# Ledger of designs, part 11: VH-VL binders against Peptidoglycan editing factor PgeF (pgeF)

Target 1, 264 residues: Peptidoglycan editing factor PgeF (pgeF), of Synechocystis sp. (p74606)
Amino acid sequence: MTMGDDLWGWQNINGSPYLTCALLAPWPHAFFTRAFYPQLPEQLITYLDPQGKAFRVKQVHGDVTLTATEIGQTPLAPDSTHPPADGIISDAPHQGVWVASADCTPVLIGDLIGKRVAAIHAGWRGTKARIVPKTIDKFLALGSELKDLRVALGPAIAGEVYQVDPWVALEVGQSVQAVQKLATEEQQWDHLSTMVNPPVLPDAEPEKYRLDVRRINQLQLLELGFAQEQIAVAPHCTFQMEELFFSYRRTHTKEVQWSGIVSY
Below, E stands for the ipSAE of ESMFold2; O stands for the ipSAE of ESMFold2 at other seeds; V2 stands for 0.75 times the mean of E and O plus 0.25 times the DockQ between their complexes.

## First folded at step 2 (VH-VL; framework fv_canakinumab)

Design c06k (from c06 with heavy chain D103A; at its last look DockQ between E and O 0.02; V2 from the best seeds 0.00; counts 0 for: pae O 16.5 > 2, placed apart)
Fold by ESMFold2 at other seeds, look of step 2:
Structure c06k (fold): chain C 264 residues (1-264), chain A 125 residues (1-125), chain B 107 residues (1-107)
Amino acid sequence: as target 1 above (264 residues)
Amino acid sequence: QVQLVESGGGVVQPGRSLRLSCAASGFTFSTYGMNWVRQAPGKGLEWVAIIWFDGSNEYYADSVKGRFTISRDNSKNTLYLQMNGLRAEDTAVYYCARDLTYASSGYYYEGMDVWGQGTLVTVSS
Amino acid sequence: EIVLTQSPDFQSVTPKEKVTITCRASQSIGTSLHWYQQKPDQSPKLLIKYASQSISGVPSRFSGSGSGTDFTLTINSLEAEDAAAYYCHQSSRLPHTFGPGTKVDIK
């Protein structure tokens, strides 16, 4: 039984499909598809919470997560109306937190007791820098308890088609503490390629590998002490499902889909 | 208008010190990373150092590590390079250059989109 | 340290012809490679960032491609003002490094 398949539901607005996750049912949320392009979070939030205010950042593929309050206190990114970050945590009711993606993993988080929510943009650089664990640490510092958190890893490029250079696969893999602690790179490669549901897969092209960034993020969460039932991983591949998602790897164009979650 | 202007170059003897300045104007200096890049006469470009937008991290080429110090004063919109223990091979035109990176660590250094006109440092006896 | 090499060292090209400059990295740098133009007695100018991304104000005849270890800068139809040195620069690993440069002259 695959928990991700049971947990994911297609919804529809006027013929335009979007995904929801049962683990996040207490909060209005969506992993929107390309069908909603070019709508922005300020428009999209009206489908989730007509009272809601949308919060977003200038994503820079880093490891910084800001609260909604901190967004107003952080200098703007160059030539942008938004501060640089790759994650947002709500700190009041009716705040929608949003991330854009086109292959990178959109991560939505809810706190069943503390009520705060988060959205994270987790590409391979942010995953290497452990943005998801750092965001969990921020939840805990704000008074959340790990057992109350629910995490959904949304549509992204699948490991089976995400060709990367060896150093990318290794360095992202080393962000998993069990891998990083191994004495040699040979042991690290072996572990990454032979564990159950390996995050690193072979590629037909010499000196290339395939990397499952969602699986790496899942492993990071499990190491923090999350139960498997607290984590949902979407099986949807943005590269392979071209009718539903934009993919930067497929087209090298800047179109994105948005994922968001609203606090109450 | 976005502008970077270097100053402080000159002729110095080996083993001496020199401090370069780079005055920034026309943009929000404190939101950009800054680089020093040098070019020996008739030679190619050599990266020297980078400092993050908030001054929290600095990195150096091996050829200058321990001798050169990059710093910034965001209240004065000024980048600095303190060069100690100068050697003949440090003779070059020194450029400051703006970097679009906000990252605190790792691979978020982008290309250098604005360059100053350079200041010449000559190390000779 | 990542070593960048460029080929050719020098090209003399008839106006309106295509110029191709290659840059090779000693190990993979993904797409963290940038191209600069430097005309005589001028500061370098950014032409292409992240292997293939355009820069506002740069003529469309300049384009970049590649990923990993092999990268190409292309000038589709050379103009007289394009006579310059061209450098690749990697920002994937510290220390950042430049290629040795390629001089392009008008024949």
Scores: ipSAE 0.000, ipTM 0.411, lowest interface PAE 16.5, mean pLDDT 89
Fold by ESMFold2-Fast, scan of step 3:
Structure c06k (fold): chain C 264 residues (1-264), chain A 125 residues (1-125), chain B 107 residues (1-107)
Amino acid sequence: as target 1 above (264 residues)
Amino acid sequence: QVQLVESGGGVVQPGRSLRLSCAASGFTFSTYGMNWVRQAPGKGLEWVAIIWFDGSNEYYADSVKGRFTISRDNSKNTLYLQMNGLRAEDTAVYYCARDLTYASSGYYYEGMDVWGQGTLVTVSS
Amino acid sequence: EIVLTQSPDFQSVTPKEKVTITCRASQSIGTSLHWYQQKPDQSPKLLIKYASQSISGVPSRFSGSGSGTDFTLTINSLEAEDAAAYYCHQSSRLPHTFGPGTKVDIK
């Protein structure tokens, strides 16, 4: 049994599995599997909170997080009925905040004292742009304190299978302050590949690397001052667990699963 | 709906300069890598340059390196190609094309799914 | 740079016949190979992505196969509207490179 494995539990609704995290127990939440496709957040929230209102955005793989109120105030994306953003923070009770994924990391956050919640879509581009730290800064601006936050990094493509171009691995790695402060790119590569639980792994194919995006997000949170006990990282790989999850890398189709959390 | 529209082509003498523009609409421009591809009259497709989705890096075909500059303005949804030191062999229809780039791909480039109508550049005396 | 070669250069085909176009890469590119159709005086159009994946709005008679260095585009039953140039393109490594093209005419 590895530390943190006991934090993640499978639940079931009418034969369809979904995942929960013990760190988020105070809030109705779920990392839904492909079994719930094609249900949307407006339907899925019924399983979590019948009084809840669902909020979602047009995910653009950027670094913007909006409050539920700001979603109603932001111009719509050109190809969508929703405003462009990749994170949502609740600002009232009974608000469900949702993100879609198929390899990108869904991040769910709850504030034990302030009672606000957030959902973040963190792929490699958003991770490079530090969307999770920027969302934490927004929590702090709204009155939250770091010590009261609990973060779950859900099912995503695992580092063991996520082949990337060198520049992707390096630029995502450079989002970590300890890496960015190193004098040369050679030192940065060395650190990313030899540190404890390295986020960059060797690849059999020359001029390619394997990248652990969840590990990079975990490192960003640790650098902000989070304790290990405040962060849960799912061991589940969307690429390898094909019966449970859609994976863009595996199929190159845009079908997604949803993850959400509801404020009290 | 989703469109790319090139402009700025024309007839120019060797050694002169032109700047091409590509106006994007109907999609979130800032999330896609963008390419320039050219086609000489009666010939095949030749890739010219790419710029990453955030403008942080560019790559050029050897035939244009040092003479052409690709750039973008994400606030205006516009891609540019500054062409200096034009030669007769640069005569072609120039297309802008949206890269298949998607965040979970782990690559800065993939393929090209949306193409503009093209703009003709003729370099002649 | 990765070099792509296509065969045949030109093919004149009777309607309803099967057309096969091949693309060969100078080194392994996995499945990072895409096919484009270009009709006279028109822009290229994406037909098949990642060697074998269909594109919305493209007729089912178009299919792709292959991996590594050898790739095939198949038109199972040629229609008049399919008269065009066809290009393969690799996205495995920069620079992006295209095949020289295959022109398909109708008899």
Scores: ipSAE 0.471, ipTM 0.766, lowest interface PAE 2.1, mean pLDDT 92
Fold by ESMFold2, look of step 2:
Structure c06k (fold): chain C 264 residues (1-264), chain A 125 residues (1-125), chain B 107 residues (1-107)
Amino acid sequence: as target 1 above (264 residues)
Amino acid sequence: QVQLVESGGGVVQPGRSLRLSCAASGFTFSTYGMNWVRQAPGKGLEWVAIIWFDGSNEYYADSVKGRFTISRDNSKNTLYLQMNGLRAEDTAVYYCARDLTYASSGYYYEGMDVWGQGTLVTVSS
Amino acid sequence: EIVLTQSPDFQSVTPKEKVTITCRASQSIGTSLHWYQQKPDQSPKLLIKYASQSISGVPSRFSGSGSGTDFTLTINSLEAEDAAAYYCHQSSRLPHTFGPGTKVDIK
């Protein structure tokens, strides 16, 4: 049984459900569901902090995290009114930082002492590029300490249903240092498929694999020195839970849900 | 090597049906969106239809909506275009073309990077 | 639906001269515009994606620029083998659309 499963709580606003994580209890936060569509972060933040200002970016599946201040200083992405990035760190009180998802992992982070918060969009490309470790490095550069951070990996497509090409599974798996250090691909595949709670699973289709991107991000955090109790992983699958979540893999439509956390 | 090969073209009378096939090889067909694009003799390119990588969604140009059906069989690496109620205006070379619509690689279509050689459909008389 | 127009319809150009082809969209499409070359009796070939991004195997004399509604394909020094029709294509919104084409001949 997963010992972190009871960390996740369903909440309601006027009958519309959203998810919270006990590790992030000090901060107003939410992993919203499809029930809040088409509301945007500028509206959603009022449920969390009526004084808050919402910050968001144009997600490009990369490895860049910006501070709220840097968002105003960064050139806009093509076809967007927002700068390109996939993560945001707060740098003042009452800042809500937000990411959209429809299968990619939304990651929310809080600093118990430094009071900074972050939101990260971590798909397989960003996970391969280690966006989460790079964001942790940015917290440390801003004066945070690792022991004070709390991380929640929210609803995303589950490994059990996330079919990928072999090269995707291998290259994302290689973002884990214990895998990267192995001398051969044969050893790397063996490690990824035989460890406890393996991030790479077999698929019924020949030359396909299944990839648990949340598990890879969890492994990256553990290798940075996080204690297991600093990390919560949601068991919720956006693909399988159609009543609650949009899923790009399921419908190929652009609807998303938002996840956000507010600094104090 | 990456290749797309269309087949099933020919001469048909107005009002009849025809089914085009596009055989894919040299790449993982099931991770790409696929398009049909046509070109009437001496004319420009006209987008016809797109289908998602897993066959879950399809979109059509207004000129063919309700008459044409795009489909795919990922187990056979094959794209199809069922053309019903053919008209003289449907006379064209029909190309299949690969596009990237895989969720993890983008909310952005990257253009059609691989094209077949085309198959001619002539609707006459 | 987004309508694309191209200018000029036709150019006859001496080798090594610069060729400029423009594409105009009926509404903003950001940089979601792609350029294709079609040589006589051949399938189209992708030259430029996202207004200005290069494609592996395409000669460096081809370049693209623009955003919003106005886009340009440039051939900096025309070669004889570049005689072809050139099409812009937008992928910002479904249905996708093509421009009417620009034919470039060598003289």
Scores: ipSAE 0.000, ipTM 0.411, lowest interface PAE 15.1, mean pLDDT 89
ESMFold2 (binder alone), look of step 2: mean pLDDT 91; pTM 0.941

Design c06x (at its last look DockQ between E and O 0.02; V2 from the best seeds 0.00; counts 0 for: pae O 14.7 > 2, placed apart)
Fold by ESMFold2-Fast, scan of step 3:
Structure c06x (fold): chain C 264 residues (1-264), chain A 125 residues (1-125), chain B 107 residues (1-107)
Amino acid sequence: as target 1 above (264 residues)
Amino acid sequence: QVQLVESGGGVVQPGRSLRLSCAASGFTFSSYGMNWVRQAPGKGLEWVAIIWYDGSNKYYADSVKGRFTISRDNSKNTLYLQMNGLRAEDTAVYYCARDLTYDSSGYYYEGMDVWGQGTLVTVSS
Amino acid sequence: EIVLTQSPDFQSVTPKEKVTITCRASQSIGSSLHWYQQKPDQSPKLLIKYASQSFSGVPSRFSGSGSGTDFTLTINSLEAEDAAAYYCHQSSSLPYTFGPGTKVDIK
């Protein structure tokens, strides 16, 4: 199995490129590029489902996932027209669930049998807090079965360029149960940096590391019992592919691209 | 509209304790890392401590490590600094300051865009 | 810890003149340097973030430049209201550190 490359395809609408994943083919979905800025989910959903209603949240880099119904029941964030959360699960047909990113990993999920979909904003903080496993637990509580779920980890800042302090790398790494069970921090560092496709890479600068947040999320999914064939990891780096993606690490500006998936 | 207000400062004797509070309003407090920064009379700024957005991680300046404890209550939009074993050298105006982590790539510290008005702590016999 | 040094420590300037303040880091901090203004009896205010990005609402006469270890804050045409202390701050590594400050007075 080719990791990512054969599953990911570029599409075009009116000259603007966007990315799709073969694992999510049953659902209208897209990882939109910067070419669609400044269009918001309410406009973007019309490209995926003319009957669709868009749902979004005030992203707070936490571990909370809300259903579409719960969004309407949750108090608004003080500075927003949306409730605070970092994931959304559909609970009716024609619901588009959306997350914004500019380096953080957008995660799109579909349930082949239960028909529900989810979008998750997974930066390093949400990844440390295990938002993706918590969202999977919520799918299961709603009646989904693990074997029916398909997960795509979209364009995000790549490990080879994501410089972090040692303790960020260690604490995000410790979110993986296989790492946390190791007796010493020295053993945890060794495992994170020497395992197959290591999520922690060396950095030329002393006392710094490079962190692959998508790889950590993939490891969390694998430890839940997902087969590799149920998970697609995009090879695209938002920092390095500046013509296609906004990157906060690169520019420190507030522009974002949106990723979404629509239930049926 | 976005505002931080410190309270709890005052005059205390060496060796005693004091707790500072910082009330946040006008923004989603739980999304931001928070800092305490102090300034001794007539001197420059000295960073004291940071607390992560969720309260899970904390760092302290060596000068206060083991004596001061930073904490937060996200349900009350309030930041705290518990100061134990106070010394004359801790005399300063204490500011709380919001970190530039909101709408970021998940990087946990960037700088401080919103500051409180400060609260004076005087440690004297 | 990363040590920041500012130059000059004090500058008295005629109104409308150009002011240049430098900040040097003991090791490379990329662009993770920020500038603050503090007027007497007031809290610090962010002026410039990430070496060169103006914070919203800050007058265009303030600009920043530099990367690595050498950074500069420039006030193109000094106004009376700009009499203040100016501090650089690095966010590249914990502990956070500030420069010792530069005091700017009007002649």
Scores: ipSAE 0.013, ipTM 0.496, lowest interface PAE 8.1, mean pLDDT 89
Fold by ESMFold2 at other seeds, look of step 2:
Structure c06x (fold): chain C 264 residues (1-264), chain A 125 residues (1-125), chain B 107 residues (1-107)
Amino acid sequence: as target 1 above (264 residues)
Amino acid sequence: QVQLVESGGGVVQPGRSLRLSCAASGFTFSSYGMNWVRQAPGKGLEWVAIIWYDGSNKYYADSVKGRFTISRDNSKNTLYLQMNGLRAEDTAVYYCARDLTYDSSGYYYEGMDVWGQGTLVTVSS
Amino acid sequence: EIVLTQSPDFQSVTPKEKVTITCRASQSIGSSLHWYQQKPDQSPKLLIKYASQSFSGVPSRFSGSGSGTDFTLTINSLEAEDAAAYYCHQSSSLPYTFGPGTKVDIK
């Protein structure tokens, strides 16, 4: 049984619940729920750091992470207010970095020594493209050390209900190097479905699978050399917990919740 | 089922007017920007106009500015294109297309993920 | 107005071979370039968004790459069903523009 269940705590602001992670206790942070809709990061940051400035991006399900400085330097298209990316790293104190989600995994990262924080939007496409490992590489290039990083994978659609086509499950699974290195697709499928806490689960429909994107991201982090205690995975499912979270898979509407972390 | 259905095309004389409609179903119409795109017979795609999800902003190709007006009625899930002063070069199949956005705040307009089947407009004297 | 050009205009290709289509913008558009497939007598369908992101349900043989002014659509192993016209589209600036199209046929 995992000890990670006691890392997650519910908090409340004026009757509206939000989730925090003990691994990220040094930083003001939150995985907000649907109860905060339609508030945007520019308002939400005031709950975390009244002096903070909110940074966000136009999420495109890609693999690009920008620093706060790079956000300010990226030319914008007409009628666009945010540069395209799916992750943000802070580069000064009092910067809140934010991502929106409705089933995709929100990832928050803190550096205990270097003091940088990050927020990443990791859907299946970004996970396939290894956005989380690429963001870790960016931390290291900026002078962070892997042992100092703490990573929280927040509420997302659970593998047990996330039905996908076979090619999606396989291609995302192949983003794990241990899987990619196997000689045949048959071996890759077998590994993905039979390992401990498998990221690919059977579906009642013969030509469908279920995919645990949070588990894939966890596997990517472990193969980079993270220790288990550096990673927290929220057990919360945005699809199943309708009272708390919006879910694109459930309603096919674009409402989102926000997750953010503030540097100091 | 997400669907867009154009109507209102036909044969019309130069200088006359025509109003196209695009009926949307299967999604929250008021959350998306909408485009008109046209394709002359045997030719490529030409973007015509866009309207924001709430109707607050409209933009047009130079070839139609001042003659065409894009509009929407979110209560009826319908997009419109009012075409005045029609010319022979306006002859085309007209498609309506949903502008893709991830952020429900409506700040991101990229790519057109749902297209109608088109309606033919022929301008002939 | 940003002009997009495509090369080649037309390509007749043996099944299972690799197809490469290029799109060039008259000025930098970052990654705000999208690819559409239009089969005969059908509406266009979104294939690749934001230069390199496959749209839902698009076969893995399709991939996009590029940034700035030079972009490529690749079909790694052409299937008969891929015979179509392919258009690039930029959303960096209004007015939006399309490339002139590339027609891909099966030999």
Scores: ipSAE 0.000, ipTM 0.391, lowest interface PAE 14.7, mean pLDDT 88
Fold by ESMFold2, look of step 2:
Structure c06x (fold): chain C 264 residues (1-264), chain A 125 residues (1-125), chain B 107 residues (1-107)
Amino acid sequence: as target 1 above (264 residues)
Amino acid sequence: QVQLVESGGGVVQPGRSLRLSCAASGFTFSSYGMNWVRQAPGKGLEWVAIIWYDGSNKYYADSVKGRFTISRDNSKNTLYLQMNGLRAEDTAVYYCARDLTYDSSGYYYEGMDVWGQGTLVTVSS
Amino acid sequence: EIVLTQSPDFQSVTPKEKVTITCRASQSIGSSLHWYQQKPDQSPKLLIKYASQSFSGVPSRFSGSGSGTDFTLTINSLEAEDAAAYYCHQSSSLPYTFGPGTKVDIK
């Protein structure tokens, strides 16, 4: 409940750990671990709100966020039971919004005054396309004020171990407006690698870089005018903490953990 | 056009083995999870096993664990159930069913939207 | 394991009358409850998914409702072709489970 170091708390259900964030204390929420596999949002929501209804989407690594109402109104492809999107905003009480992840950043958002909540799946493609700022714009269009929002960036692959090709690092970095405005790619690389807490790190392998996707999302939020105190970034790495999380980069398997937040 | 066709059923003695097959057509088989569900004569439905779209994960009912193995060959659009150590209580019509929950869009629960016609397995001495 | 129960076990119903079938889960499953119809000598067919969503091609006389632990399938005006067994199924967690079934006959 203090200045940042202990915003993240471990909770337990019958020996299975999950993570909560103090910035989101007003809302039932969780970043669940692999210990809850193979449970799905429809069961997991009962730990948070027994009366809640779970909402999820067909994640496509894009930049679209839907409201719960829009999910019900979107025509489905013949081979799908969920509309394509990578973010969900609640529009009524007792709605749980959920995203799956295994290295990509799960982002949970609450509106202290407007009571809306959101969940976002932010991988490098969605981060490049600015899914988080676009979701903030949707909150504002629905009547929220930026000062009332609280954002938690959950467990994901850490920049220190997330090896990528140079073009990925550069193009994701260019999603930060301060970087995009620089006249040359040389200037952009220099900025990304030398700023405080740089989102781009060197790699020992030639022609590779390391990318901190959570840091890029944090920079995007700060540029929108968020105060640092409105943003919590989990220090947890899904790749390195194998006892707690599935990681696609580590095992190349499709198992995921779920993160969700429930409106009231 | 979407179709599932089971085969491999028959009459066998207790303790013997059978392999069931389910041929899929009319859809991208490798994008979907698959189930086996059985029904004893005159009885209700019993879920048997599920396999992920890429074969990476498999789960079984307690009644068949250690005896049955679900598998798939995505290059042949075919689902399999290897049944070892058959018992009288395994006598049933076996259905394969497409699982929306484990399609290529990730980990979701949706129900079973396409079923085969079933194949009868009779375990009798 | 989540146990599903159904009521009644059997109904004999006059054509054009309303049929109501209930399913109860041993713990909350949200809306992860699906209904199947099985006509004599046929494989099951999905009718209702997610408690209340009608599957493609299902007649409008079929509807589902409920959440949590208590669910209902309704046939608003029974037709002769609706004589069948009806099963609920939960997909909230593995292992999947089915209710024991409800047989509906035409009187």
Scores: ipSAE 0.000, ipTM 0.454, lowest interface PAE 12.7, mean pLDDT 89
ESMFold2 (binder alone), look of step 2: mean pLDDT 91; pTM 0.939

## First folded at step 3 (VH-VL)

Design m01 (framework fv_daratumumab)
Fold by ESMFold2-Fast, scan of step 3:
Parts: structure tokens; C-alpha cells; sequence
Structure m01 (fold): chain C 264 residues (1-264), chain A 122 residues (1-122), chain B 107 residues (1-107)
């Protein structure tokens, strides 16, 4: 209950709750709950910025982040009205960038000086492929400085309940450079399970592990040189908090909640 | 259009080798784990081997361990099964199958190729 | 390895009748169990995943139930195209294993 709890606050619109993070206070933003289903980003942005335009992508669990301009330049995904990607960075004022989730980690980022924002859909595949570090590289290429960035890792399935196959846990863990540098898989497992706030937890079921994807993303950010104070990790679990969040692991249905942030 | 197309099957003598290929189209191959499943004539399904999306982890049935090697080329959207030291009991239709994963769990083989027949006989 | 035992080996029924197929695991597979249909000369077709979830395009007459070691596939009213071999499969632990199959044939 200690780390990150003070940074996260509940807000309300007409009785429907949504979550905000103090690190992102300069930007209109929200991690919306299931109460807003079936509203899409085009409707939800009106709660954040009446003049804003919503940008979204066809999420494919990859490592591609597009700017708002690049979205208009990228071919559409098959059977979709949006291009394939899992992250979006604003490149003009009044652009709302959005990602959907139902267990995967929604990551919202803001640049205090440049005022540009990003939203990233970071499931285990995207996390393994280092979508968050790649998005940070794109911020830097656009003129942002690391010290000016603020990152919020929103409601997602918690490590304590996210049962995964060993190869999922190991390959996601190997996305952390400190882990990848270890000589043997045995040393990698040991490090992932014994470090401070370990991202890999034991499971009661043989040959299964529990994986904390938010913790892996936090470790990737720390390796890039982020200060702990620049990163907020939500304590909220989408699987366990069923009144507030959709969870694919819980229901095996594809209903989602949206998270977004608007540039100015 | 999602499609898995196996090739490389045929007649081979005991002790020989064959390499099976599975050409993939219609989805992002590099993000999915893949398996080979075989079926001897008139018999049931037997899982043979699996490979993670990156190729970093592989698994084998005890019956083929040390003889078969699963691999993939993500740049060519192709899965392979190198079969060495073939035995009469390896005679089967070999299916390429996608290990469907969602939210960190592998659920089922949701897409299958039509299979390629391997006959090991003198 | 986890052994999956299907029963009965053969089920002889008429169109319109209810089919109930069983799959028993030698140890718990939680709900990591799938059901497949296979017709002669064809690849298997996924019917049910995670014990009870119908795959895309699968008719409502197919349903799955169970958890742990005991699983059931039910076809509420057999259509002519449903006469086939059905396999259960576990994905709980390595190696992945299949049941030996249940043949549903015309009486």
C-alpha cells in the first residue's frame, strides 16, 4: 500500500469513477474504468479536452509507436480503420492519445517541457520487445530530455495473480539488461525471483510462475536512467478489482477500458 | 487470410533425414509460439515439438528428443522441423499449429495447417 | 507426463441426439484443456479452449465444462456434420498431451 498509493486518485463523472496520477497532473488524462464502456476515445476525450482530437491504433501486441502524424501516413491494419501499433506520441497541441487494456499495462507519459504525451499498450509481448524503452528513444529523437519525462504505469493484472508459462516469464525477464547479461538461465531465474520487489513470483501449481509486467516495465525505465520519482506504478489489479475493471484473464471476454492523455 | 502451409514431406528410408517447412501468412508470425503435431495413419494426435516466438525456448516430446530440431526464421515467416535418424514409428502426417496465446497464457492450437505426410519405410 | 483418457472410445448416435464426451486427466490441468474436432482427411478444428470457452465460429450446440481432472464436451443436438473424431488436449504442463480420441459415428 506504500509505493505509488499517494500518487493515485479517484475522480468521478456522473457517478462513474476514473483514475488519475499526480505525476501527470500537468496533462488532462485518465485511466478510465469499465463504467465508461462502451464509450470510445472519440467520446471520452470530451471529458478531458473539448477541443481535443483522439488518436488510436489497432493494437497488435507489438513494439511499434507512431506519432499522431505517422498514424495518418501508415497503411491500415487488415479489417481495421486504424494502423497497427501499440503506442502513440503526440506531435501537436490538443491531441489525445489512447490505448485499450483488459490486463495489459497502459502506460501514459508526459514531457514537462515539450508538453508532448504518449500512451502505450504494454502487454507481455510488447514488454519483452521493449516498447516502452523504444518509445522513450522516440521522445528523445523528437527533442525531449529524460529528466523532463513522467511515466505512469496504470491498472493491469497484478503479478500476484498473473500465472504464466515459464518461457513467458523468462523471455519477458530477459528484456531487462541486468538479467540478459547473466551467463545462465538458472542465474536469470534466481535474479528475477530474489531481487527487491521481484517481477517473478512462485506459483502453487508446478511448472508455472507469476509475472509482474508493470515491475518489468519499471525496471526497463530505471535502466534508461529514470529516477524512481519520475515513475508511478498503480497498485490496482484489473483481475482482482472486478467492479472497476475488465480482465481477460478473469472472464475471457474482449471488453476493454481506455486510458488516455492529451497534449497542450 | 490466415494460412499455415506445410511442405517437405515424402518417403524416406529408416535412418534418413527430412526437413519440414511451414510457411505462414496472414498474421505477425514473430509474435506467436508454434508447434508441430503428428498423427500416424489411423491413430490419434501426438504433440512433437514447440518453439517460443523468438526461438529462444524449445520443447520436445521424449520420443523425438535428440533426433528432431525445431527452428524458425521470423524474417521469412517460416517454421522448420529437422528430422534426423528417422524410424518407422515416425511415419505420420505432420501438422504445423499456432500456439494461441493471450494475456500471458497459452490456450490452444487455434490455427492448423493441412499437414504433410512423412513415410519412413525401406 | 499428464495422460488424458477419453471415454467412450466410440459413441454411436442418431442425428438430433445429445452427445456427451468425457476426458479425464491423470493429474490436475486446472482449466487448461481444449477440445478439437477432426474429420477424415482434414486438420483438427478447435472447438473449445480453457475448458468452457467456444472458439470463434463454433455453433452454440457445442459446450464444454469441467476443471481439474474431469472434463466434458457436450453436443446438445447432433447435426450430420458433427459425426467425427473428438480429441481433448492439455496445455497445463510440458509435454503437451492429447487424449486418444472419441469417435462419434452414425447409428
Amino acid sequence: as target 1 above (264 residues)
Amino acid sequence: EVQLLESGGGLVQPGGSLRLSCAVSGFTFSTYAMSWVRQAPGKGLEWVSAISWSGGSTYYADSVKGRFTISRDNSKNTLYLQMNSLRAEDTAVYFCARDWEYEGSYHAFDIWGQGTLVTVSS
Amino acid sequence: EIVLTQSPATLSLSPGERATLSCRASQSVSDYLAWYQQKPGQAPRLLIYDASNRATGIPARFSGSGSGTDFTLTISSLEPEDFAVYYCQQRSSWPITFGQGTKVEIK
Scores: ipSAE 0.128, ipTM 0.656, lowest interface PAE 4.8, mean pLDDT 91

